# Designs tried in a protein design chat: VH-VL binders against q9umr5. Part 368

Target 1, 268 residues: q9umr5
Amino acid sequence: SYKPVIVVHGLFDSSYSFRHLLEYINETHPGTVVTVLDLFDGRESLRPLWEQVQGFREAVVPIMAKAPQGVHLICYSQGGLVCRALLSVMDDHNVDSFISLSSPQMGQYGDTDYLKWLFPTSMRSNLYRICYSPWGQEFSICNYWHDPHHDDLYLNASSFLALINGERDHPNATVWRKNFLRVGHLVLIGGPDDGVITPWQSSFFGFYDANETVLEMEEQLVYLRDSFGLKTLLARGAIVRCPMAGISHTAWHSNRTLYETCIEPWLS
Key: E = the ipSAE of ESMFold2; O = the ipSAE of OpenDDE; V2 = 0.75 times the mean of E and O plus 0.25 times the DockQ between their complexes.

## First folded at step 17 (VH-VL)

Design ye42 (framework fv_nofazinlimab; at its last look DockQ between E and O 0.83; V2 from the best seeds 0.79)
Fold by ESMFold2, look of step 18:
Structure ye42 (fold): chain C 268 residues (1-268), chain A 123 residues (1-123), chain B 112 residues (1-112)
Amino acid sequence: as target 1 above (268 residues)
Amino acid sequence: QVQLVQSGAEVKKPGSSVKVSCKASGGTFSDYAISWVRQAPGQGLEYLGEIIPIFGTRNYNEKFKGRVTITADKSTSTAYMELSSLRSEDTAVYYCARTKYDILEGFSDFDYWGQGTMVTVSS
Amino acid sequence: DVVMTQSPLSLPVTLGQPASISCRSSQSLVWSHGNTFLNWFQQRPGQSPRRLIYKVSNRDSGVPDRFSGSGSGTDFTLKISRVEAEDVGVYYCMQGTHEPYTFGQGTKLEIK
């Protein structure tokens, strides 16, 4: 029998967006129990990410308890950050595959249509003034805003991303790393034609240096210092990288070839 | 100036579908969410759902999920609401309205409304 | 769903006198620090709704200053300091904090 699958949606999204993904799972792995969590939909996806983590935690506990052999997570866009935080804060999670579907794992620094839609009078170069304030940190998109030109402000002000990445000291860092390392596989999915995640390599733990040159995962300090377990996972053979070109941000969960290539093999 | 202009009145039979249009002008269509609200004769206002045209993202009131479909065409700056399996209680004026999700200034809900489209379900 | 309850449902008022409309929600409308998405709309006979007040107390452009909003948490009020003939219509409160967005039943304001 197949392990249950829990799906966590992204910004301004809802459970219906995953209809095609559900069809693919049902066709290839009949009998799989799939739960798309219907929390923080639409406007509510802008609530602080720690608030969302708490709500999603409450929803996944009973599902995990009923599945002692483990569960899988498929987490899309902003939802991938929620899921990574869940893996860190839950000392008793039983997640086998964490499938991160085009998620901004190292943050976001893009003048995308999403940014302009939420901040019509701002640009990425000046958004740090808003996002790195107590007021800005009350919004989810600012919780993972990562301005490579204001690293000191990011490290000081980030209430979410700098903490779950182990970029700022905090009392839970050691226990969060231990919890995260219990995951069986980390499956990283994304691609250059996404159009929203900026840089798109953030989905693979890559990110800009101060010159806006992308440094890959293995060049990041959080990897080199193994701050939350990436180096350990890679050495264990537990990180799967599945890049795919030609897929826009809203199409990751509705592409059959992507599912069969990057997702299905990890839904044991 | 901002304007939301809706399609004309419709008379429909039970079991059929209706599609109402909402054409926006006087702004950048992709900068806003377009929401749909209905009002049965002599009754109050009821929210159906919204679309964010720039993302194609849609969120529906659960009461209508499965019967309502909201779409947008950015090239014509037009949003559409389709309601299927019509019943007599769906007789109402259907409005479109817009929302601005500006984080800095705060959300601005339903700051402009269309003129309304009367949908009558009879026979 | 959040239930929005208006009182009164019918409000006859003498021209030039004040009017007050109450709106109560079944749960808190506080979104986050400093934000409560409670709105007031006016619907004149035969017209589309028009927004008067957003975020509890902010008056829209072109809305006369005789209209004001107040309240917090679950209890909100729309006041008209001096009712004029053009104020005839139905007034709705609406919450945008919780999905689905919900409206009060409406308060029909009439001139005695």
Scores: ipSAE 0.672, ipTM 0.835, lowest interface PAE 1.2, mean pLDDT 91
Fold by OpenDDE, look of step 18:
Structure ye42 (fold): chain C 268 residues (1-268), chain A 123 residues (1-123), chain B 112 residues (1-112)
Amino acid sequence: as target 1 above (268 residues)
Amino acid sequence: QVQLVQSGAEVKKPGSSVKVSCKASGGTFSDYAISWVRQAPGQGLEYLGEIIPIFGTRNYNEKFKGRVTITADKSTSTAYMELSSLRSEDTAVYYCARTKYDILEGFSDFDYWGQGTMVTVSS
Amino acid sequence: DVVMTQSPLSLPVTLGQPASISCRSSQSLVWSHGNTFLNWFQQRPGQSPRRLIYKVSNRDSGVPDRFSGSGSGTDFTLKISRVEAEDVGVYYCMQGTHEPYTFGQGTKLEIK
């Protein structure tokens, strides 16, 4: 039988967005138990990510307990960060495939329509004043705001991304790394036509340097220092990168070709 | 002058479906979420769900999941609410309303409402 | 779901006198960032609901200053300092902090 699949949604999202994915999984892997977690839907997805991590943890623990052979995670957009944090804080997770579906794994620094929608009176150039305040960090979007021009503020004020990345020292860094390394495969999915994740390479742990030049995963300090296990995972062949062009952010979970190419192979 | 203009009254048989429209004007459609609320005769207000056109995301009240479908057409600045498997208890005035998700200013919940659409379900 | 409880459900008032409506939520409506998404709506007979107050105490444009909202956590109040004939209708509180959004039962304000 196929391992259960747990799906975690993105910002302002819900289980409804994954109706096509469910159809695809049912068609290609009949009998698969798929659970799309309807937690922190809609505006509640703006709650602090650590709060979300706790809530989702409570939901996945029983599912994992009933699946001793392991489970697969499909985590979309902001959900990908939630899932990475889940795998970091859970010392007993049994995740075989962690599928990060167009997630800002290395953070967000985009002046996109989404940003303008949420912050109609602000630009990305000054969002650091908001996001790196104690007040700002009470919003999920700020929890993974990564301003390359204010690295000091990011490292000191980011209460989520900087911690799960091991970029700021904390007492759980070693344990979180150990826990995260329990994953069988890390499947990274994203693409240049996403239009929301900025830079789109963030889905592959690439990100801007101080000059807004995009550096690849292997050039990132978190990789070089193996702060949360990326280098180790890559070395043992556990990282799969699946870039795909021609897919907008809101279509990653509904594209059949994407599913067949990047998701289906890892649902064994 | 923001306005939400809804489609006309509907009379439906049990088991059928109804689709109500809500056209927004006086603002940028994609800057807002559109929510649907209904009110049975002489009763209070009940939230059905919302759509966020810019994200394409929908959030439904669990009570109506499986029966309610909310869609939006950005080109016409129109949101739709379809309710299937109608029953007599679904007889109500259905309202659309908008919400703005401004993080700095706070969420502007339901600042403007449509005029309402009466849906009558009777055999 | 968060239960919103209004009191009273019926509010007969003499013209020119003050009115007060209470709204209690079954759980705190305060977000970690400090905002509280509690709204008050007025629905006049035969009309759509109209928002009067948002985020506990902010009046919408065009809302007379005789309307005021207050409260915190789980207890909220809408006050009308001097009731006028045009204030007749049903008033609803609504919470937007937790999904699904929920409304109070409504308070019917009538003139004695």
Scores: ipSAE 0.891, ipTM 0.940, lowest interface PAE 0.6, mean pLDDT 96
Fold by ESMFold2-Fast, scan of step 17:
Structure ye42 (fold): chain C 268 residues (1-268), chain A 123 residues (1-123), chain B 112 residues (1-112)
Amino acid sequence: as target 1 above (268 residues)
Amino acid sequence: QVQLVQSGAEVKKPGSSVKVSCKASGGTFSDYAISWVRQAPGQGLEYLGEIIPIFGTRNYNEKFKGRVTITADKSTSTAYMELSSLRSEDTAVYYCARTKYDILEGFSDFDYWGQGTMVTVSS
Amino acid sequence: DVVMTQSPLSLPVTLGQPASISCRSSQSLVWSHGNTFLNWFQQRPGQSPRRLIYKVSNRDSGVPDRFSGSGSGTDFTLKISRVEAEDVGVYYCMQGTHEPYTFGQGTKLEIK
């Protein structure tokens, strides 16, 4: 009787990372069919996000078709951006709860150990030279790189994030907005101790201005213009914000208190 | 100096499990992914799975999913590969190897290997 | 899974003569322009594999210039310009573009 749950993983990830999440769901909602999609696992998670969206779309269509009462999405980190695009490009999705688990919804601008691991000789201040090239846009991490000091380049070069956020015009924008608005609930989860998502408020559609001051969702042009439906969803009471301190980036899917507080209430 | 050092040979009974270690030195553990590859006597190389300690992520070859578990201990710079429900067909030399994911330079696959650990499954 | 096919599987060679090993993948190994993750390994009897070539044609440090790699898309070649006694062993190609990573069957190089 519970709606099926589809899980989309993050960078370098696989279904294995969600063992604890599946245990929690089974304990609180026994009988729930949970499908963790093993697509673009490991290094394939670095493939361009539009390529990942196409592959995940093909995988979710039969799951959604078999569940006319609806499904829930739980999308972790980079996977939350894949799910954002899925909800926009699918004319017939039946998603009730879209649970975004520490995803950089407005982009990433952090000089973390993760950045050094993928770009050993680069600092965040100069990564724009690489990411906003055709070469860089062939890697998922660059598809959501958002340098607040080079916003003109981000708007013109981002092949993915600027388009799904409606920050740059696209011929399909009206249809993408219509499709996204079919979602029942947008559950946003994140926190100050994540240590990877920078700024952490990106998980709640907040982001840096040119002075690196964080502006919250309601102050963003994408919200004010209602570019893909955030203002409409908030007016419906369909946006849930669930911040939690004390959780590192790799622990969001394995923290019981987080699950009970932010995820469990939205699984029906 | 940078190197990968594996634990010693094991003899196991069918149905048991084995846990092989791979100790990394220098910057290997923090800067690299660690993969596991096996080789049955007189046969070719077969990939088991990979762990990226800095991300805390791991992924497995579907053939071994449910039987293989790869873990890492950051305090000792050691990766582990545990294989359960052992069969005679699991008799092989098990290797760890490292990979660097550099976006600009390109991926550097399996540039250094451990010495190998012989696992024999017999009754 | 990507199937890697090597030929020949047995390669007897006279000392000082050239040797060539082919490797074919069941699908393209191109990630992006300039990045094709095809590697070549040498395994001497009783030893761990040692990487010779990465990204199709890049020779590892310490690998003699007698070894060269070439190819594109699905067809790759490892060449030894003049075989030495130390070259005896099994040679494997390996793709890293698609998971799971896969290896060719191996080519055993022997001195005739």
Scores: ipSAE 0.769, ipTM 0.880, lowest interface PAE 1.2, mean pLDDT 92
ESMFold2 (binder alone), look of step 18: mean pLDDT 90; pTM 0.932

Design ye43 (framework fv_nofazinlimab)
Fold by ESMFold2-Fast, scan of step 17:
Structure ye43 (fold): chain C 268 residues (1-268), chain A 123 residues (1-123), chain B 112 residues (1-112)
Amino acid sequence: as target 1 above (268 residues)
Amino acid sequence: QVQLVQSGAEVKKPGSSVKVSCKASGGTFSDYAISWVRQAPGQGLEYLGDIIPIFGTANYNEKFKGRVTITADKSTSTAYMELSSLRSEDTAVYYCARTKYDILEGFSDFDYWGQGTMVTVSS
Amino acid sequence: DVVMTQSPLSLPVTLGQPASISCRSSQSLVWSHGNTFLNWFQQRPGQSPRRLIYKVSNRDSGVPDRFSGSGSGTDFTLKISRVEAEDVGVYYCMQGTHEPYTFGQGTKLEIK
């Protein structure tokens, strides 16, 4: 009787990261069919996000078709952006709850150990030179790199995030907005101690201005213009914000208190 | 000198578990992914999975999913591979190996290997 | 999973003669912008594997220049220009483009 749950992982990730999440769901909602998609695992998570969206789309279609009452999505980190695009490109999705676990919904601009690991000679201030090239856009991390000091380059070069956020025009924008608005609930989860998602408020559609001051969702042009439906969803009461302190980036899917507070209530 | 030093040989009974360690030297542990590969006597190489300590993520070959667990302890620069529900066909030398991810210079797969750990599963 | 097929599986070679090993993948190993994650390893009797070649044709430090790698897409070759006694062992190709990473069956090189 519980709706099926589809889980989409993050950067350098796989289904194994969700073993505790699956235990929690089984304990509170026994009998729930949970499918953790093992696509674009490990280094394949660096493939362009539009390529990942196509692959995940092919995997979710039969799951959604078998569940006429609807499905829930739990999408972690980079996976939250994949799910954003899935909800926009699918004319027939039946997603009830879209649960976004610490995903950089407005993009990433952080000088973190993750950046140093992948770009040892780069800093956040100079990564725009690589990411906003056609070569750089072939890597998923560059698809959501959002440098607030080079917003003009971001708007022109981003092949993914600027388009799904409606920050740059696209022929399919009206259809994408209509499709996204079919979602029952948008559950946003994140927190200040994540340590990877920078700014952490990106998980709640907040982001840096040109002075690196964080402006929250309601102050963003994408919200004010209702570019893909955030203002409409908020007016319907369909957006849930669930911030939690004390949780590091790799712990969102394995913290019982977080699960009980922010996820469990949305798994009908 | 880059070194990956593994724990000693193990003899286990069917149905038990084994945990093999791989200690990295030189303070490079967090800069790399650590992979586990096995080799049955006289046979070829088979990939089990890897861990990327900085991301806290482990990735497994589907063939071993549910039985293999790979973990890392950054404070001791040590990666571990635990294999449960052991069968006679799990008898093999288990190797750890290192991979560097650098998007600009390119990925460097399995550049250094541990000495191997013989795991024998017998009744 | 990507299947890696090596030929020959047994390679008897006269000392000082050239040797070559073929490796074919069931899918293209091109990652992006021409980057191809095809590696060659040597395993001498009783030892751990040692990487000889990475990304198709790049030789590791300390590997003699008589070893060379070539190829593209799905078809790759490891060549030894003049086989020496120390080259006895098993050679493996390995792809790192698609998960799970996979190895060829191995080619046993023997001196005749």
Scores: ipSAE 0.653, ipTM 0.827, lowest interface PAE 1.6, mean pLDDT 92

Design ye44 (framework fv_nofazinlimab)
Fold by ESMFold2-Fast, scan of step 17:
Structure ye44 (fold): chain C 268 residues (1-268), chain A 123 residues (1-123), chain B 112 residues (1-112)
Amino acid sequence: as target 1 above (268 residues)
Amino acid sequence: QVQLVQSGAEVKKPGSSVKVSCKASGGTFSDYAISWVRQAPGQGLEYLGQIIPIFGTANYNEKFKGRVTITADKSTSTAYMELSSLRSEDTAVYYCARTKYDILEGFSDFDYWGQGTMVTVSS
Amino acid sequence: DVVMTQSPLSLPVTLGQPASISCRSSQSLVWSHGNTFLNWFQQRPGQSPRRLIYKVSNRDSGVPDRFSGSGSGTDFTLKISRVEAEDVGVYYCMQGTHEPYTFGQGTKLEIK
């Protein structure tokens, strides 16, 4: 019997994007109950991430309660940040594998088509003026905007990412860390040809320094301080890194080789 | 001049599929999301789904999940709505309409519509 | 799904008189501070819908100022200050705050 799988989608996306993923799971793990959450679809994916976390939490509680052996999470793009927060705020989650598909775990700093489409008059160097306002923080994309040239503003204004990464103090930080550490496996997936997540190493907890040089996870202050448990998980052998070249942002959930290499081994 | 030009009327048999096109002029295709809405004869409006052509992302009304597929072809500036497993109750005029998601200027829903495509499902 | 309820469904009006259509949503349509995605459309016989009002009270370019929208939260109104012959048609409210987007049943405005 396989553990049930819960899928959380990304920005401007819906459950429909995961039809191939469901076919792959059914083929390799027949009988698996897969729930793709149709919450915050399309436009609603722009809602503040804490609001999305609350809504997804309400949806996953009954699924987890009915699965005493545990569940797996597959969380795509922005959805990976929602799942990060879920694991921290839920005192009683029973997640075995958390599979993060090309999610900007340390944030986003790139001039992609998404940025130009949503902010046609802004360059990445100037977006901090909008995103780090109270107005901007009402949009999900600004909740994980991480400008490496304005770190003081990021730390003060980010209502979501700086808090879940322990980069700014929060009263619940120790409880969030304890909750997150209950996860069985943290499976990180991403790659250089994604084309959207910038830098792509953000999917592996790497990010730009002030000179836009990428520093990997083990060089990040959040890892070194073990602010939410990354160092402890790595020491436990619970972090899996699965980079793959040749995959664009919208193809992570529909590539058979990616599924067989990076996802299939962690579904019980 | 903003134009969303749809394909011509279709008559289909039950169980078949239909694919309606919506050709956008100029910046309409690249700058906007394209939605599909239907209207049965003498009835109200019903939303089917939406695509953002520049990203290829689509979302659908749960009622039509599994039967509707919305796609976009950048080379022809055309969005498509395909509805499968047709039933007599799918007889309707199908419209495309555009939406803009500019965070600073504000979201603008369904500001311009195509002329509509009558789809008749009969034995 | 958010249910949009319009009243009246049939609105016979004398030329030159005012007309009012109400729209109620089953859930709040407030997205964030300053954003409520409630729209009004006019559909003349045999034609595509045409947007009149967006975000509760903003009138589209080319729409006569005799049309006005108002409301907040769950209760919204479209008013026509002086009905003209070309106003005959069906009027729909539509919410874009929650997926799937939903329309009211439509109000048929006809001249007495």
Scores: ipSAE 0.657, ipTM 0.822, lowest interface PAE 1.4, mean pLDDT 92

Design ye45 (framework fv_nofazinlimab)
Fold by ESMFold2-Fast, scan of step 17:
Structure ye45 (fold): chain C 268 residues (1-268), chain A 123 residues (1-123), chain B 112 residues (1-112)
Amino acid sequence: as target 1 above (268 residues)
Amino acid sequence: QVQLVQSGAEVKKPGSSVKVSCKASGGTFSDYAISWVRQAPGQGLEYLGGIIPIFGTANYNEKFKGRVTITADKSTSTAYMELSSLRSEDTAVYYCARTKYDILEGFSDFDYWGQGTMVTVSS
Amino acid sequence: DVVMTQSPLSLPVTLGQPASISCRSSQSLVWSHGNTFLNWFQQRPGQSPRRLIYKVSNRDSGVPDRFSGSGSGTDFTLKISRVEAEDVGVYYCMQGTHEPYTFGQGTKLEIK
């Protein structure tokens, strides 16, 4: 029957956000075992991403072990970065489809209500002063803050995103790449009306250059150098891009048309 | 100045559900998270869950898993707590309270409370 | 879940005398970067709880300076330097560091 599905939530989130997603899966793939991980819920979602990766790793190991045919991951927003790291650090994962649901895969650089709510006295142009410090790197948001005007600081200070993207050297990079490449399908979902993920193309491995002009995945050094396997996956036909307009950040997991178009086909 | 106003007292039968409202004044709703806490007669305080309206996300105390649903309506600046499958031990005053998040200064938990809503579950 | 233990549970005090309430947590309440989310609430008879202290020692606006909070890690104290008649009620400590948020059992302060 259908492979189990593991869902990883985002910033200030919990399993409740996915009740519509679970209804859709049950309708189209009845009998699918869906586990929404209730770890790092609410304010705990602000904890360092490497700590979250360790906790989620411990939770997914027994699920994967019970499903020798493989599992699917649906990872929303910040959760997509957790899943990226899981696929790299796990020597034995059996993930078929990794569905990245509006996740800032190349990082975040935006002045949104989210940023103002958490950093009421900061602007996006000044957040690098906080995030690229040892103190700032103890917060998940700062782990993927990617200021295109201070890329040198990002490369030197990022304890998470620069390492998993292979933008800075790491002793485990070769093993992380080998592990990540075992994924069956990388399904990237996002869109221009998200309103939170900035630039929205970060969900497709695009990002700002120093002039805030978006360069797409194929123009990124990470892709060109094949640092963690994007170029190899694309050559295999394993990368799926599914952009959709008209969907706000909190609606990706509750839009039926999006589910039918971008998620349902990958839940074998 | 700051105000959280809750709906009136309710008497419910076992097995039914109750939905309590909490209306926030002005910008309080968008600036803060809203949490729900209950107090059985003569007992202490117990956390049920909360919602952050700007993120559209709710978190629940595992003890109430499957029974509690917290929602928010931005157009009326109102948060709701619905508790289903009511039992006599759910008889309590239910409070809403707000929390401010500020990552630089830390979290300011439950700075203002609603007046409370008495929910009685009778046989 | 984090267990919050208050002592004493009953506190009869003479008007004008100091009062002290202890609160202990079953695990550390340090969240990150020195932030410790330990709060104190007062509930007068028939009223909603009112926050007095947040983040261990910060007094809310309008709370008299005779109330003070102190402590670290797992051990916390609320002190009232001179008790007044209006202080009658139940006092609760509450932790916001670990989910679910949990409260102490409450300390009933009465004038003898």
Scores: ipSAE 0.372, ipTM 0.741, lowest interface PAE 3.6, mean pLDDT 90

Design ye46 (framework fv_nofazinlimab)
Fold by ESMFold2-Fast, scan of step 17:
Structure ye46 (fold): chain C 268 residues (1-268), chain A 123 residues (1-123), chain B 112 residues (1-112)
Amino acid sequence: as target 1 above (268 residues)
Amino acid sequence: QVQLVQSGAEVKKPGSSVKVSCKASGGTFSDYAISWVRQAPGQGLEYLGTIIPIFGTANYNEKFKGRVTITADKSTSTAYMELSSLRSEDTAVYYCARTKYDILEGFSDFDYWGQGTMVTVSS
Amino acid sequence: DVVMTQSPLSLPVTLGQPASISCRSSQSLVWSHGNTFLNWFQQRPGQSPRRLIYKVSNRDSGVPDRFSGSGSGTDFTLKISRVEAEDVGVYYCMQGTHEPYTFGQGTKLEIK
């Protein structure tokens, strides 16, 4: 009798990407009810993250209600940010393990193939002009664009990440923190060979300072202020860090060794 | 010059699988998403799914999930659509088409199409 | 799935006369910033579909100005101001706003 698992996919993704993950779960925890949410697939993944949070919230409520002993979340890439917001806005979530699979938890700042594919004429140094406009904030990728050279613009214009991280004030911040702190375990997974998430330490709440020097989670203002509960969770022993080298961005959900090391132990 | 060139006609038995190719030229294969659409004889167009070759991500029409697999080979700039457990109802011309996801210029859906591949499923 | 309904199914027209095709969606096709992913395709006999119009009203390069698209929300129209012999074929509307992408059933344009 294992707790149900809810899977939230990433940018331009769908449930098909998780077929190997489902095989692994079935082998090690037979009988687990796994629901991969087919919402905001493909192009829909570009919609504003708050819109996606609302849709996923509606989908997870009945699943959580039917599992009084709790559920687990496995949230991949951009999906990890959706799950961050779900845990904050839901007054009644019963999530035990939140498994964040290579998600840009402090944001994204990189000249990656994703950036070039969506913004062919832009570089990371000038994307702030588009993303930190009301127009740009209607796209999910811009909701977590975090330019360390224009932090003032990020703090003022980010409609999603700066708010969910408590980097900018919000009327609901205290309630969001209380709700998030109900999570049993925050399992952070990522690695240096991801190739997409930049800096890769963003998956562990590390990020660039103004000189592009990576500062780890414990040096972040959001941690030091305990803005949404990271310091409290770490003190409680509820944060698990599971970095792994040699895994590219699209392979996190299909690597057996990663599954056995970083995911399997948290699927009680 | 943009060209999408598909593999030749196939005749298959019920229960078998077919794999159709779509080779892109005239542009960077990785700059576009490649979608697959089919058309049964005398009927309309039906969407099967899309792959983004640069990332290897694919999304599928729920109607075909479990039977359709779309893949990409970057080294040959070729996308593939494999449909398994074939039935007579799968007899159709299968097309590939490209889509551009430029945020600034706007999305451009299915701007260029391949010539089509006739797949006949008969017993 | 979003249902796309075209009318008429068959459109016999006289050369040089105007033609109009309606397309209705079962739900709004507005995405973000007024972006509405409604496209029109022409399929001549024995040929692959060719896109004529994208995002409701934008005409593709090489498409004659006699073709125009209009509409909003759930109701869309493709107009041909003066039909020419080479316009015979089947016309499809297609929505790209919601997954899975869906097509209208097609309108067969024939010369009388």
Scores: ipSAE 0.729, ipTM 0.866, lowest interface PAE 1.3, mean pLDDT 92

